# Ledger of designs, part 67: VH-VL binders against q9h9l3

Target 1, 176 residues: q9h9l3
Amino acid sequence: PRKMVAIDCEMVGTGPKGHVSSLARCSIVNYNGDVLYDEYILPPCHIVDYRTRWSGIRKQHMVNATPFKIARGQILKILTGKIVVGHAIHNDFKALQYFHPKSLTRDTSHIPPLNRKADCPENATMSLKHLTKKLLNRDIQVGKSGHSSVEDAQATMELYKLVEVEWEEHLARNPP
Below, E stands for the ipSAE of ESMFold2; O stands for the ipSAE of OpenDDE; V2 stands for 0.75 times the mean of E and O plus 0.25 times the DockQ between their complexes.

## First folded at step 3 (VH-VL)

Design c61 (framework fv_fezakinumab)
Fold by ESMFold2-Fast, scan of step 3:
Structure c61 (fold): chain C 176 residues (1-176), chain A 123 residues (1-123), chain B 111 residues (1-111)
Amino acid sequence: as target 1 above (176 residues)
Amino acid sequence: QVQLVQSGAEVKKPGASVKVSCKASGYTFTSYYMHWVRQAPGQGLEWVGWINPYSGDTFYAQKFRGRVTMTRDTSISTAYMELSRLRSDDTAVYYCARVETYYDSEGYPFDYWGRGTLVTVSS
Amino acid sequence: QAVLTQPPSVSGAPGQRVTISCTGSSSDIGAGYDVHWYQQLPGTAPKLLIYDNSNRPSGVPDRFSGSKSGTSASLAITGLQAEDEADYYCQSYDSSLSGWVFGGGTQLTVL
């Protein structure tokens, strides 16, 4: 129904003591949840901390991973001109070193009607895992091997679809 | 059409710094990365690093980290490479080269090169 | 030294065919990264000759062709002419170094 994609990125730690977040994987799905992009990405700086428990990234995934510069170009070609859905999406855009227009951005961590449907305070920032369990009755980010960015992007799109009509009407009446 | 015009030759003493400029014309300066490559006399090409003129972000080859700084001035479409704590083995021709950020192919070639700036480091 | 390996020199007579090899490793050419070739005439800057393994920029004669297989790439020059006398450099990207890498260069002499 709309030119819309959902994105989820995984970051690893670079810089002093691994405190800098650098892009190491990106997944993009279309409105129906079909994968448009899913690549491991090689940061331009030395990886200090793989953050494997959350990222799912291991040293072997960096072998033949797409260089950041190349991956960024590919990703931005997919995102440009589309409505982009994400969860706490500011972090993804920061890792991509990319500005996406607010009018075309949908952040499922900051949609009051979505929180209301989940019996959560409307202005609270709820995790993707919590919203997906409450509203889709599905457990994501399970186990100790890290998250699947494909799974997270798919869940994010499905969450947005639950409030799409209501939220798009709200945005039309109250432009950002 | 596309041109990259570099600053003139420099002669420096060991321990000094040098700043080379590369003025772009004939295209949108912020739409392409600017890379720097050097070539010592009679030797091959060695990649130094890149700058994204849009954001100002840089990335340097490990050998040059801590000694090289790349900057740009978008108002005059000019990129700069500064190399500090010069050694005699830094004597080389330094080239700027343009690399497309959004390309339909997986590879990103250096499609246009400046004519080079000779930097001589001697006592 | 250079990361990619090229023969230091090759030679041929006018009208002949020469081939210049470029050998990498599992972290560059073997990892699937594209190979580009540059021609450097004496006293001039390098000029892009072949990009993305086998493509020619506008203005490059079809006498120049490129190929890639496994961990190696090759530049072929057919119908050699005196003006082809130059240094030729291959280039790729190396994931272990997170940067662009060049071959040591090959000096072509047209006899």
Scores: ipSAE 0.000, ipTM 0.459, lowest interface PAE 18.4, mean pLDDT 87

Design c62 (framework fv_fezakinumab)
Fold by ESMFold2-Fast, scan of step 3:
Structure c62 (fold): chain C 176 residues (1-176), chain A 123 residues (1-123), chain B 111 residues (1-111)
Amino acid sequence: as target 1 above (176 residues)
Amino acid sequence: QVQLVQSGAEVKKPGASVKVSCKASGYTFTSYYMHWVRQAPGQGLEWVGWINPYSGDTFYAQKFRGRVTMTRDTSISTAYMELSRLRSDDTAVYYCARGSDYFYGEGSYFDYWGRGTLVTVSS
Amino acid sequence: QAVLTQPPSVSGAPGQRVTISCTGSSSDIGAGYDVHWYQQLPGTAPKLLIYDNSNRPSGVPDRFSGSKSGTSASLAITGLQAEDEADYYCQSYDSSLSGWVFGGGTQLTVL
């Protein structure tokens, strides 16, 4: 068996009208939910829109933030060789400008058995907040101060653990 | 359909700089990363770096940092690799090659290659 | 200074099967990154032969196949033909180097 981690990233808006999503925070937790990495990250481009309602990022967090290039190196060192769990994880990998092998990637937004347990259509993309409420009876992403990427990564790992045995068996029979 | 046409052979003295060009056609130039790979005579392949033609962002192998600069001109769909402070062991064929996914770059394979530009560094 | 290890040469007679190995480490093939293979005919640029472990581009005959297990990958050539005589390179991505890495190359000789 390989080691497993869960990741969640927060993005801010850069580029024209703030329409480009740039990495501004990353949290990584281990199988038990312990934090392995949690840093604010300084984008190489001017931040036009902090998207604070969603990201929780404010100007103050950028003052001592780790530059993107350095943070990326640290993050990739943690992810390499591990099964990486995320929710809509392609967005996190895009922000990291990183390709993680599909065989080692687990996306809780695209696991039909997980949706089935939540009484949701198997092929729908359900939000992390909804799945966490239905299956773990926990409210995450509450209030107006933005999301906690640590909380989101922890919830994502716990959701995956509900279907881990079934889904790993499915992947062994049907490799991506 | 897809073609990568490189500039001609160059002979340089140690300490000089060389700039190799790679003109792309047959696809949307800004939609794929452009990589540079070199091969010393009778030796294997060595990755140098990539450029994202859309953004102009670059990333170089550690061995070449401080000596290599990659640029592009979107108006003529051309990528450039400049290597400075040349040494005799920089003698190699330099290839441009298209990455399979412009979005990530990392983990890509190289689906189309230029024919190569021989750069000879000798005194 | 090749990061991935390949045998320097392999040989076979027409019609036979040959296999070329490519061995990496925990930061590349062992990390789960896909392996790609290139064929370089004498005096030419490399050409993509196999991508994402086992897929063939259009125009590559099914005599060529790839596989990957653990920290290693293999290229198999069945029904060996004279035109298969070339250098073969494996390629992957290495997270510790944050870059693409190649094998040292294998020269295939058709007897």
Scores: ipSAE 0.000, ipTM 0.475, lowest interface PAE 14.4, mean pLDDT 87

Design c63 (framework fv_fezakinumab)
Fold by ESMFold2-Fast, scan of step 3:
Structure c63 (fold): chain C 176 residues (1-176), chain A 123 residues (1-123), chain B 111 residues (1-111)
Amino acid sequence: as target 1 above (176 residues)
Amino acid sequence: QVQLVQSGAEVKKPGASVKVSCKASGYTFTSYYMHWVRQAPGQGLEWVGWINPYSGDTFYAQKFRGRVTMTRDTSISTAYMELSRLRSDDTAVYYCARTEYYYDSSGLTFDPWGRGTLVTVSS
Amino acid sequence: QAVLTQPPSVSGAPGQRVTISCTGSSSDIGAGYDVHWYQQLPGTAPKLLIYDNSNRPSGVPDRFSGSKSGTSASLAITGLQAEDEADYYCQSYDSSLSGWVFGGGTQLTVL
């Protein structure tokens, strides 16, 4: 049997006008919500825009942050061979420059039964904040000091657990 | 409709550098990763690396790090692979190939391929 | 040396069935990564034959089929024809190498 983890990453802006999203923090939690990994990560290129309102990343967090190449290796060792849960997880994998098998990927922004439970259109992309409030009665991403990737990863795992049995059965009958 | 047109054959001396081009047409150049794969005569396929034409980001197989450089020119939809300090065992056909990256697709298929560029390294 | 293991050759008579195996490890096929197959006719670039384990691109006849189980994949060719003589390569992704990996290739001979 494969183990399951949830991931959430924070990105900062690099490149021209800060339009490129570069990994600056990654949190990974296990099935029970225990933290397996949580590190600030130093991008290989100059940070143009910390995007602090959303990322929670400040210049001080980059002091002694793990270089991208090292962090990526550590993260991929944790993800390999596991079912990985995330919300709009394509963005996280893109920032990691990583291809995870789609059969082992679970994206809570694209699970029709989860939207149905939240009284949302099945094929709409709903925010993590909205789904967590509707289904778990929990407010996340509160305030203006940035998001907690640990909090987001934990919420994502709990959301997936609400539909796990139904969705795994669906995937077994309808392999990706 | 989608085409990848590669530069012509090259003959180089050991120690020289070679730069192979791959001109894309029939699709949005910056929306797909470009990979480079080589094949020595009578041997199998070997992945060299990729470039994201939008950002210019690259990733190289460990075997080629320090000797390969991938670049692109978005104004002419062309990707380049430069291999330096050539050895006789670098003699191979070098292919460019396109991939789609979306986490909900395999994103790992190479389609289409360029016709290949033969690079011969001999004294 | 190839990361994925294929037999170096396989042969069959016209009209027969052949199967080409592709064996990986826990960091590639065993990790759940899809397997893709390419056909390379002499003097040509490889052409995508099967993607995502078992799907055929437009224009590929249904005589070609793919499957995957555990750490291995297979390409099956039924109703062998002379034009099927080619090298066949499996391909996947290896997470420990963070890169695309190929099998060593299998030369199919139609006797």
Scores: ipSAE 0.012, ipTM 0.599, lowest interface PAE 8.5, mean pLDDT 88

Design c64 (framework fv_fezakinumab; at its last look DockQ between E and O 0.04; V2 from the best seeds 0.00; counts 0 for: pae E 15.3 > 2, placed apart)
Fold by ESMFold2-Fast, scan of step 3:
Structure c64 (fold): chain C 176 residues (1-176), chain A 122 residues (1-122), chain B 111 residues (1-111)
Amino acid sequence: as target 1 above (176 residues)
Amino acid sequence: QVQLVQSGAEVKKPGASVKVSCKASGYTFTSYYMHWVRQAPGQGLEWVGWINPYSGDTFYAQKFRGRVTMTRDTSISTAYMELSRLRSDDTAVYYCARAGEWYYGDSYFDYWGRGTLVTVSS
Amino acid sequence: QAVLTQPPSVSGAPGQRVTISCTGSSSDIGAGYDVHWYQQLPGTAPKLLIYDNSNRPSGVPDRFSGSKSGTSASLAITGLQAEDEADYYCQSYDSSLSGWVFGGGTQLTVL
């Protein structure tokens, strides 16, 4: 498939002591970084910990948030049949209760050529913030008010574009 | 050598519960999802659910939600599947199976236990 | 009922070629999910035969091959032998069901 999108999700804590990660926001951008989807999502369970420092989610965002089942349907409609780019994307898929085909998934936290360009060990898992600063000379996730999933999705797509040709050739020879 | 050793056959009455065990050896238990698949006599394979042995997270097929519970004990590398409120049509061989790649939807089952026959009859 | 459709039986003589089909929909095989095949000999657990559409695990003879096109997959067995007599199951993932799905199984009889 020619079409490619990038996704980033924000999770809040539910369940005992807030240790369960539940979807509370999802942003999807196209190849050029234009926003295709960006909604606050209401978990079906009581929110114990908003994790605002990282998620940027506050109680006010939940007032008109889209219920999980409806949001999930909308999101899956966008992802189906497309190459989906993310950073540590398994966490996003887990929160969505959805697992994308591996041949159509690109995880920027596990692309050896990307780490190589950043002068990092190829087998290390580097943060999105570090890779973006090193390779794009851009600061993301700035401050103490939480991350922007739109900003993170845009940065993730731009990072992937740096290694797209090389990595797609590698995957054609070494299917995941 | 990877090995999955399951508990022995069980005979239960309708309404009872059964708990099947699957002891893993020969690999890092927490690195692979463990799935459960059943097969009624003379019938095909039916997926029941999975457990992530690292986190304890589970996911069950819609048909079994409310009746199945999957757990694990990392100290003895053992996964468990408990099925409650048994019906006669729950009679089947229950297999545990290891997922080849643990975080993708199109994971395959590279190693299987020998199966545990659960017979539900009055 | 099975989510993926397989013929209930197929037969061939020793040395011949047989093909077993596995038909899905737009939410499973058609959505790009890989197809895997399992061989089940009488009285035994299923054994992985083909994974990721066309790959063979160690110990599986090259006379077994797999392919995928559109919403369907196929298992081909060439040089058919008596020990190939078994049930064969395809398996994939269905995004609408959020679960792993199997074909109904195909019983191969070696004549």
Scores: ipSAE 0.532, ipTM 0.817, lowest interface PAE 2.1, mean pLDDT 91
Fold by OpenDDE, second read of step 4:
Structure c64 (fold): chain C 176 residues (1-176), chain A 122 residues (1-122), chain B 111 residues (1-111)
Amino acid sequence: as target 1 above (176 residues)
Amino acid sequence: QVQLVQSGAEVKKPGASVKVSCKASGYTFTSYYMHWVRQAPGQGLEWVGWINPYSGDTFYAQKFRGRVTMTRDTSISTAYMELSRLRSDDTAVYYCARAGEWYYGDSYFDYWGRGTLVTVSS
Amino acid sequence: QAVLTQPPSVSGAPGQRVTISCTGSSSDIGAGYDVHWYQQLPGTAPKLLIYDNSNRPSGVPDRFSGSKSGTSASLAITGLQAEDEADYYCQSYDSSLSGWVFGGGTQLTVL
């Protein structure tokens, strides 16, 4: 069976007016929630907006941050060949400048059975925070220090595990 | 009936900029990524980049970064591709193409515009 | 400088079967990315012919079929007809280039 990992990234703002989302932290956990990767990442361009209230990223985190190209290589090595689980994962992939194969991607923001289990509309896009609270009875992304990408990745994996059997069967019958 | 109507042919001098438009109809404009692909005369297809019409987010091929800008006007369901610092090898037919799926690298292009010829010559 | 490799040209007589290969690498087709095919008639824009390796959009005859194996994909055309004369392109995604990639295109001539 193919191995499964969950990913969550934090981004900062670069480029004119900080509108470009650049990778500043990436966390990857395995099926059991063990951390495989968790690094601060230095964008190739000047950071205009740390987006700290969301990202949790501060200037001090960039002092010894891993250069983007190096980090990307490390991350891709982990992701290659695996089923990658994430929430609104397209944002993570964009920040990584890497897109995973469709057939090997699981986006918890687009799994109808997961929403159904949470008593949400199947075709709605629910936040990770909401689903985690509803289905795992756990609060994430609390406080004023910003998000924890490790916590978010772990929550994402746990959410997926709730519907894994059903969803994998669905995908087998209906390949994307 | 999905339709992508592109602007007319352009003739530009080297160093100039060109902005091609692509008006979408027959579907919800903001619900599909819009890609741009070009084809030099007698040559193959080359991907330029995409835009998310809903958010305005873009992603460009490395080759064109710093020189291409993709935008959209949701009020008229129109996507734009602007290419600056034009050179002769930018001469090509530029296509807008709707992605059949969201968010995935291996998405396909299910509908294409008829293309816009951009000629760059001194 | 196409990333995916296609034969420059193929030919066949009406009614015959022809195949067009699309050879990639471990960073594109071999990495698990789906392959799509496009037909481009002379003087026209490309048209989606096959998506996700082997699926046909509505309106595409079943004599067109696609397959994928390893680092390669193939387009097969049975019962070749005169109107099939066109350029055919395979398309996928390359992780090393961080971008969508096409084959060089194959010109199909119906004899």
Scores: ipSAE 0.647, ipTM 0.878, lowest interface PAE 1.0, mean pLDDT 94
Fold by ESMFold2, look of step 5:
Structure c64 (fold): chain C 176 residues (1-176), chain A 122 residues (1-122), chain B 111 residues (1-111)
Amino acid sequence: as target 1 above (176 residues)
Amino acid sequence: QVQLVQSGAEVKKPGASVKVSCKASGYTFTSYYMHWVRQAPGQGLEWVGWINPYSGDTFYAQKFRGRVTMTRDTSISTAYMELSRLRSDDTAVYYCARAGEWYYGDSYFDYWGRGTLVTVSS
Amino acid sequence: QAVLTQPPSVSGAPGQRVTISCTGSSSDIGAGYDVHWYQQLPGTAPKLLIYDNSNRPSGVPDRFSGSKSGTSASLAITGLQAEDEADYYCQSYDSSLSGWVFGGGTQLTVL
């Protein structure tokens, strides 16, 4: 069977007025939640807005961060050929400037069975924090010190496991 | 093979607007920023602005803000630059140029269109 | 006026070496932004010649080379040939202007 990983990324503001989202941290976990990758990443351009309230990224994290080109190569090597699980995962792939095959991509923000388990409308795009609280009885992203991409990736994998059998069967019958 | 094919030359009166197109092929149009650079006759290169074809986000050089609008149509892989309230000193060749890196950052321009001459005369 | 300073012209005899300088400020080259070079033959679009200070794209002869130090960069052309007659532009990013900036151009004449 094809191996499965979950990914989560944190972004900072670059470019004019800090409006461009650039990758500054990436965490990847395996099916059991073990950390396969967790690095702070130095964007190729100046950071204008660390967005620390949400990203958890501070200037000190960038001092010895892995340059983006190197980190991207490491990350893509891990993702290649695997089923990749994320939450609103399009944003993570955009920050990596990479498009994973749709047939190997699982986005917990767009899985109707998961919404049904949470007693949410099937078409709602629910936050990771809300789904995790409701379905796993866990609080993540607590306070205003920023998110942990390791914690978020682990939560995302656990959420997918709740619907994995049903959703994998659905995708087998209805290829994307 | 990457190609950028621009629309033909334009002649305009002062106060008019012009819209130049740039059709991309040979790569994923939405993965690379598109820049616009102009060159007045006998002069050097001047950066006008960029568009992110994926998001539609734009950023313009200060001197063009309020007069330039950059758009795109992802269904036909085409970027556009419209310059309004034209003046005679807007006479230039306008180039589209692709950023050489697929990610955002300071960049070089690895592929250029052939340019579109815009002439503004009274 | 160009943000980066280049000599207006340089010349050299066939087979010789010429250099073209590109001088910026503390907000562009001096802030650590890379320098790129373009060749523009008469009546044509610019063509990328050197990127990220010293890298040569495929198809550019190795007699073209680039370097950067402090607030300045240099393009070197060895084994000068008649076909090298063109205008050459350096380019970088300037944080004070929030923009991509070019040198004024250098006209190379092969004598």
Scores: ipSAE 0.000, ipTM 0.496, lowest interface PAE 15.3, mean pLDDT 89
ESMFold2 (binder alone), look of step 5: mean pLDDT 93; pTM 0.953
OpenDDE, look of step 5: ipSAE 0.599; ipTM 0.869

Design c65 (framework fv_fezakinumab)
Fold by ESMFold2-Fast, scan of step 3:
Structure c65 (fold): chain C 176 residues (1-176), chain A 123 residues (1-123), chain B 111 residues (1-111)
Amino acid sequence: as target 1 above (176 residues)
Amino acid sequence: QVQLVQSGAEVKKPGASVKVSCKASGYTFTSYYMHWVRQAPGQGLEWVGWINPYSGDTFYAQKFRGRVTMTRDTSISTAYMELSRLRSDDTAVYYCARDTSYYDFGSGYLDYWGRGTLVTVSS
Amino acid sequence: QAVLTQPPSVSGAPGQRVTISCTGSSSDIGAGYDVHWYQQLPGTAPKLLIYDNSNRPSGVPDRFSGSKSGTSASLAITGLQAEDEADYYCQSYDSSLSGWVFGGGTQLTVL
């Protein structure tokens, strides 16, 4: 079978009034939660809004950050041909300016069995924090210094593993 | 309005270095990556590398690593490409070009090009 | 030696249609990266002709169109005119090289 990784990206605000979301950090973990990639990423445009309360990004992180074009190439080498797990992963792919095949994409915000296990409505988009607390009894995204993309990627992989057998069987019977 | 004005033609001997300039105007210089692309006489386009004018970070095609250096001066909105230890097969027109990939889904395209600088390496 | 493969030449008569192919691999076009096309008239710098597979910059007539499928892209030129005689280059991004890659170029001759 194809190898599996989980990804989480952090974005900062660029462009007019900081309304454009630009990649500023990416973390990728393997099936066991080991970190394969974790870099701060320098956007090509001036950062207007660090969005620190959500992103965890500060000016100090930009000093030796990897330029976007280099980081994107490194990240895509890791993702290509693999099953990629994320939470609301369309946001990560948009920040990467990348299309990953739907057949190899697993979005933990759109897996009905996962919501069902958490006693949540099957068609609701639940936060990663809520699902992780309910199903793994773990608090993530704690405090006001922003989120850890490593922590988020690890939680996302662990959540997917709870429904992996059931969901892979569903996808085999109902190809996207 | 957007213009990229390159320095004039150069004639160099093998083993010398050449430094080509590209002066940008009509846009915010630090908001777009600058690429360098060369073309030997009668041949196709060959990507050399890019520079991020905001940070000064660079990335070079493997073929040119160790011989090319890209820099910029933000006070005059000018990018530079220096190629050292010149060989006769480095004879080419060298172009600077602006990358607009930042805001779009896609891997980057070159929307404005300089007119090119002919570098001739001969003995 | 170009990373993307183009036919070296193509020809057509005025008013006819020609298509120029650009073939890549799983690490560039096949990985989902967009294809861009440049026109180079004799003695001039390349000019952006098509970006993001099928979009035209202002000033480029609609008789130029682009498409992408799988590991390949195509540039179509309809209603050929004498001024279309030029070299055409495709360009994409290659994830295995972490860099921009060009096709070898196609010389269009208008008969």
Scores: ipSAE 0.006, ipTM 0.479, lowest interface PAE 14.0, mean pLDDT 87

Design c66 (framework fv_fezakinumab)
Fold by ESMFold2-Fast, scan of step 3:
Structure c66 (fold): chain C 176 residues (1-176), chain A 123 residues (1-123), chain B 111 residues (1-111)
Amino acid sequence: as target 1 above (176 residues)
Amino acid sequence: QVQLVQSGAEVKKPGASVKVSCKASGYTFTSYYMHWVRQAPGQGLEWVGWINPYSGDTFYAQKFRGRVTMTRDTSISTAYMELSRLRSDDTAVYYCARGPEYYYDTSGSFDYWGRGTLVTVSS
Amino acid sequence: QAVLTQPPSVSGAPGQRVTISCTGSSSDIGAGYDVHWYQQLPGTAPKLLIYDNSNRPSGVPDRFSGSKSGTSASLAITGLQAEDEADYYCQSYDSSLSGWVFGGGTQLTVL
């Protein structure tokens, strides 16, 4: 498939002591960074901890949020059959209760050439903020009021584009 | 050694409910998805659903929604599958099977299976 | 009904090669999802035979191999032995169903 999207999700705490991460916002951008999807999502379980410092989610965002089952269906229609780029993307897929094909998944937290370009150890798990600053000279996730999942998805796509040719050739020679 | 030990055979009447257990040992119970698969006599394998033992989250195949409930008890590393409003065509061997870890490199293969629990539904 | 299509039976003599096909659609194998294979001996639980298209678990002989192309996958068994007589099931994930799906199973008879 030729089509590629990038995803970033925000999670809130549900379940006992707020230890379960439940989807509360999802942003998806296309190859050029245009927003295809950006919605607040209402978890099916009671929210115990909004995790606002990181998620940016507040109770007000839940009032007209899209119910999880409906949002999940919409998101999966966008992701199906496409190459999906994310950073530590297993967390996003877990929150979506979704298994995307390994051959169509690109995780910018686990691409050795990307770390090499950032002067970081190839097998280290580097944060999106660090890679974006080093390679794109941009500060993201600024302040204490939560992250922008749109900003994070856009940064993730741009990071992948820096190594796309090299990494796609590697994957063609070494299929997952 | 990884083991999944299931409860014994059950005979139920139409309209009843059955609850099958699967006790895990030899690994960290909360690190792997637990799947349930059934097989009617002389028929193929049919996926029922999964439970995430860490969170308690579940997902059921469309055919079973409204009749199946999956739960777990982390204190005894045991998963449960309850099927209600039983019909004769629910007669099958029900297997629990260990799914992938909760990490990016999950393929969906089921690497260890319980021995199965025969559930017979007859009047 | 099974979502993935397998032939109901296949047969071969000892020492021969047999191939079992598994055909899916654009929402499962065609969408890039991996294919796994299970062997089920009479009266036993299924056993993982091949995972992620072509990988063998420890203890599975190299005469069992898997491949995937387009919307289909194949299990090849070379050097057939009497103990290979079993039912074989393919499995994948289907994005339209949001769940795991199995083939209808293939009964291998060693003549």
Scores: ipSAE 0.017, ipTM 0.636, lowest interface PAE 8.0, mean pLDDT 88

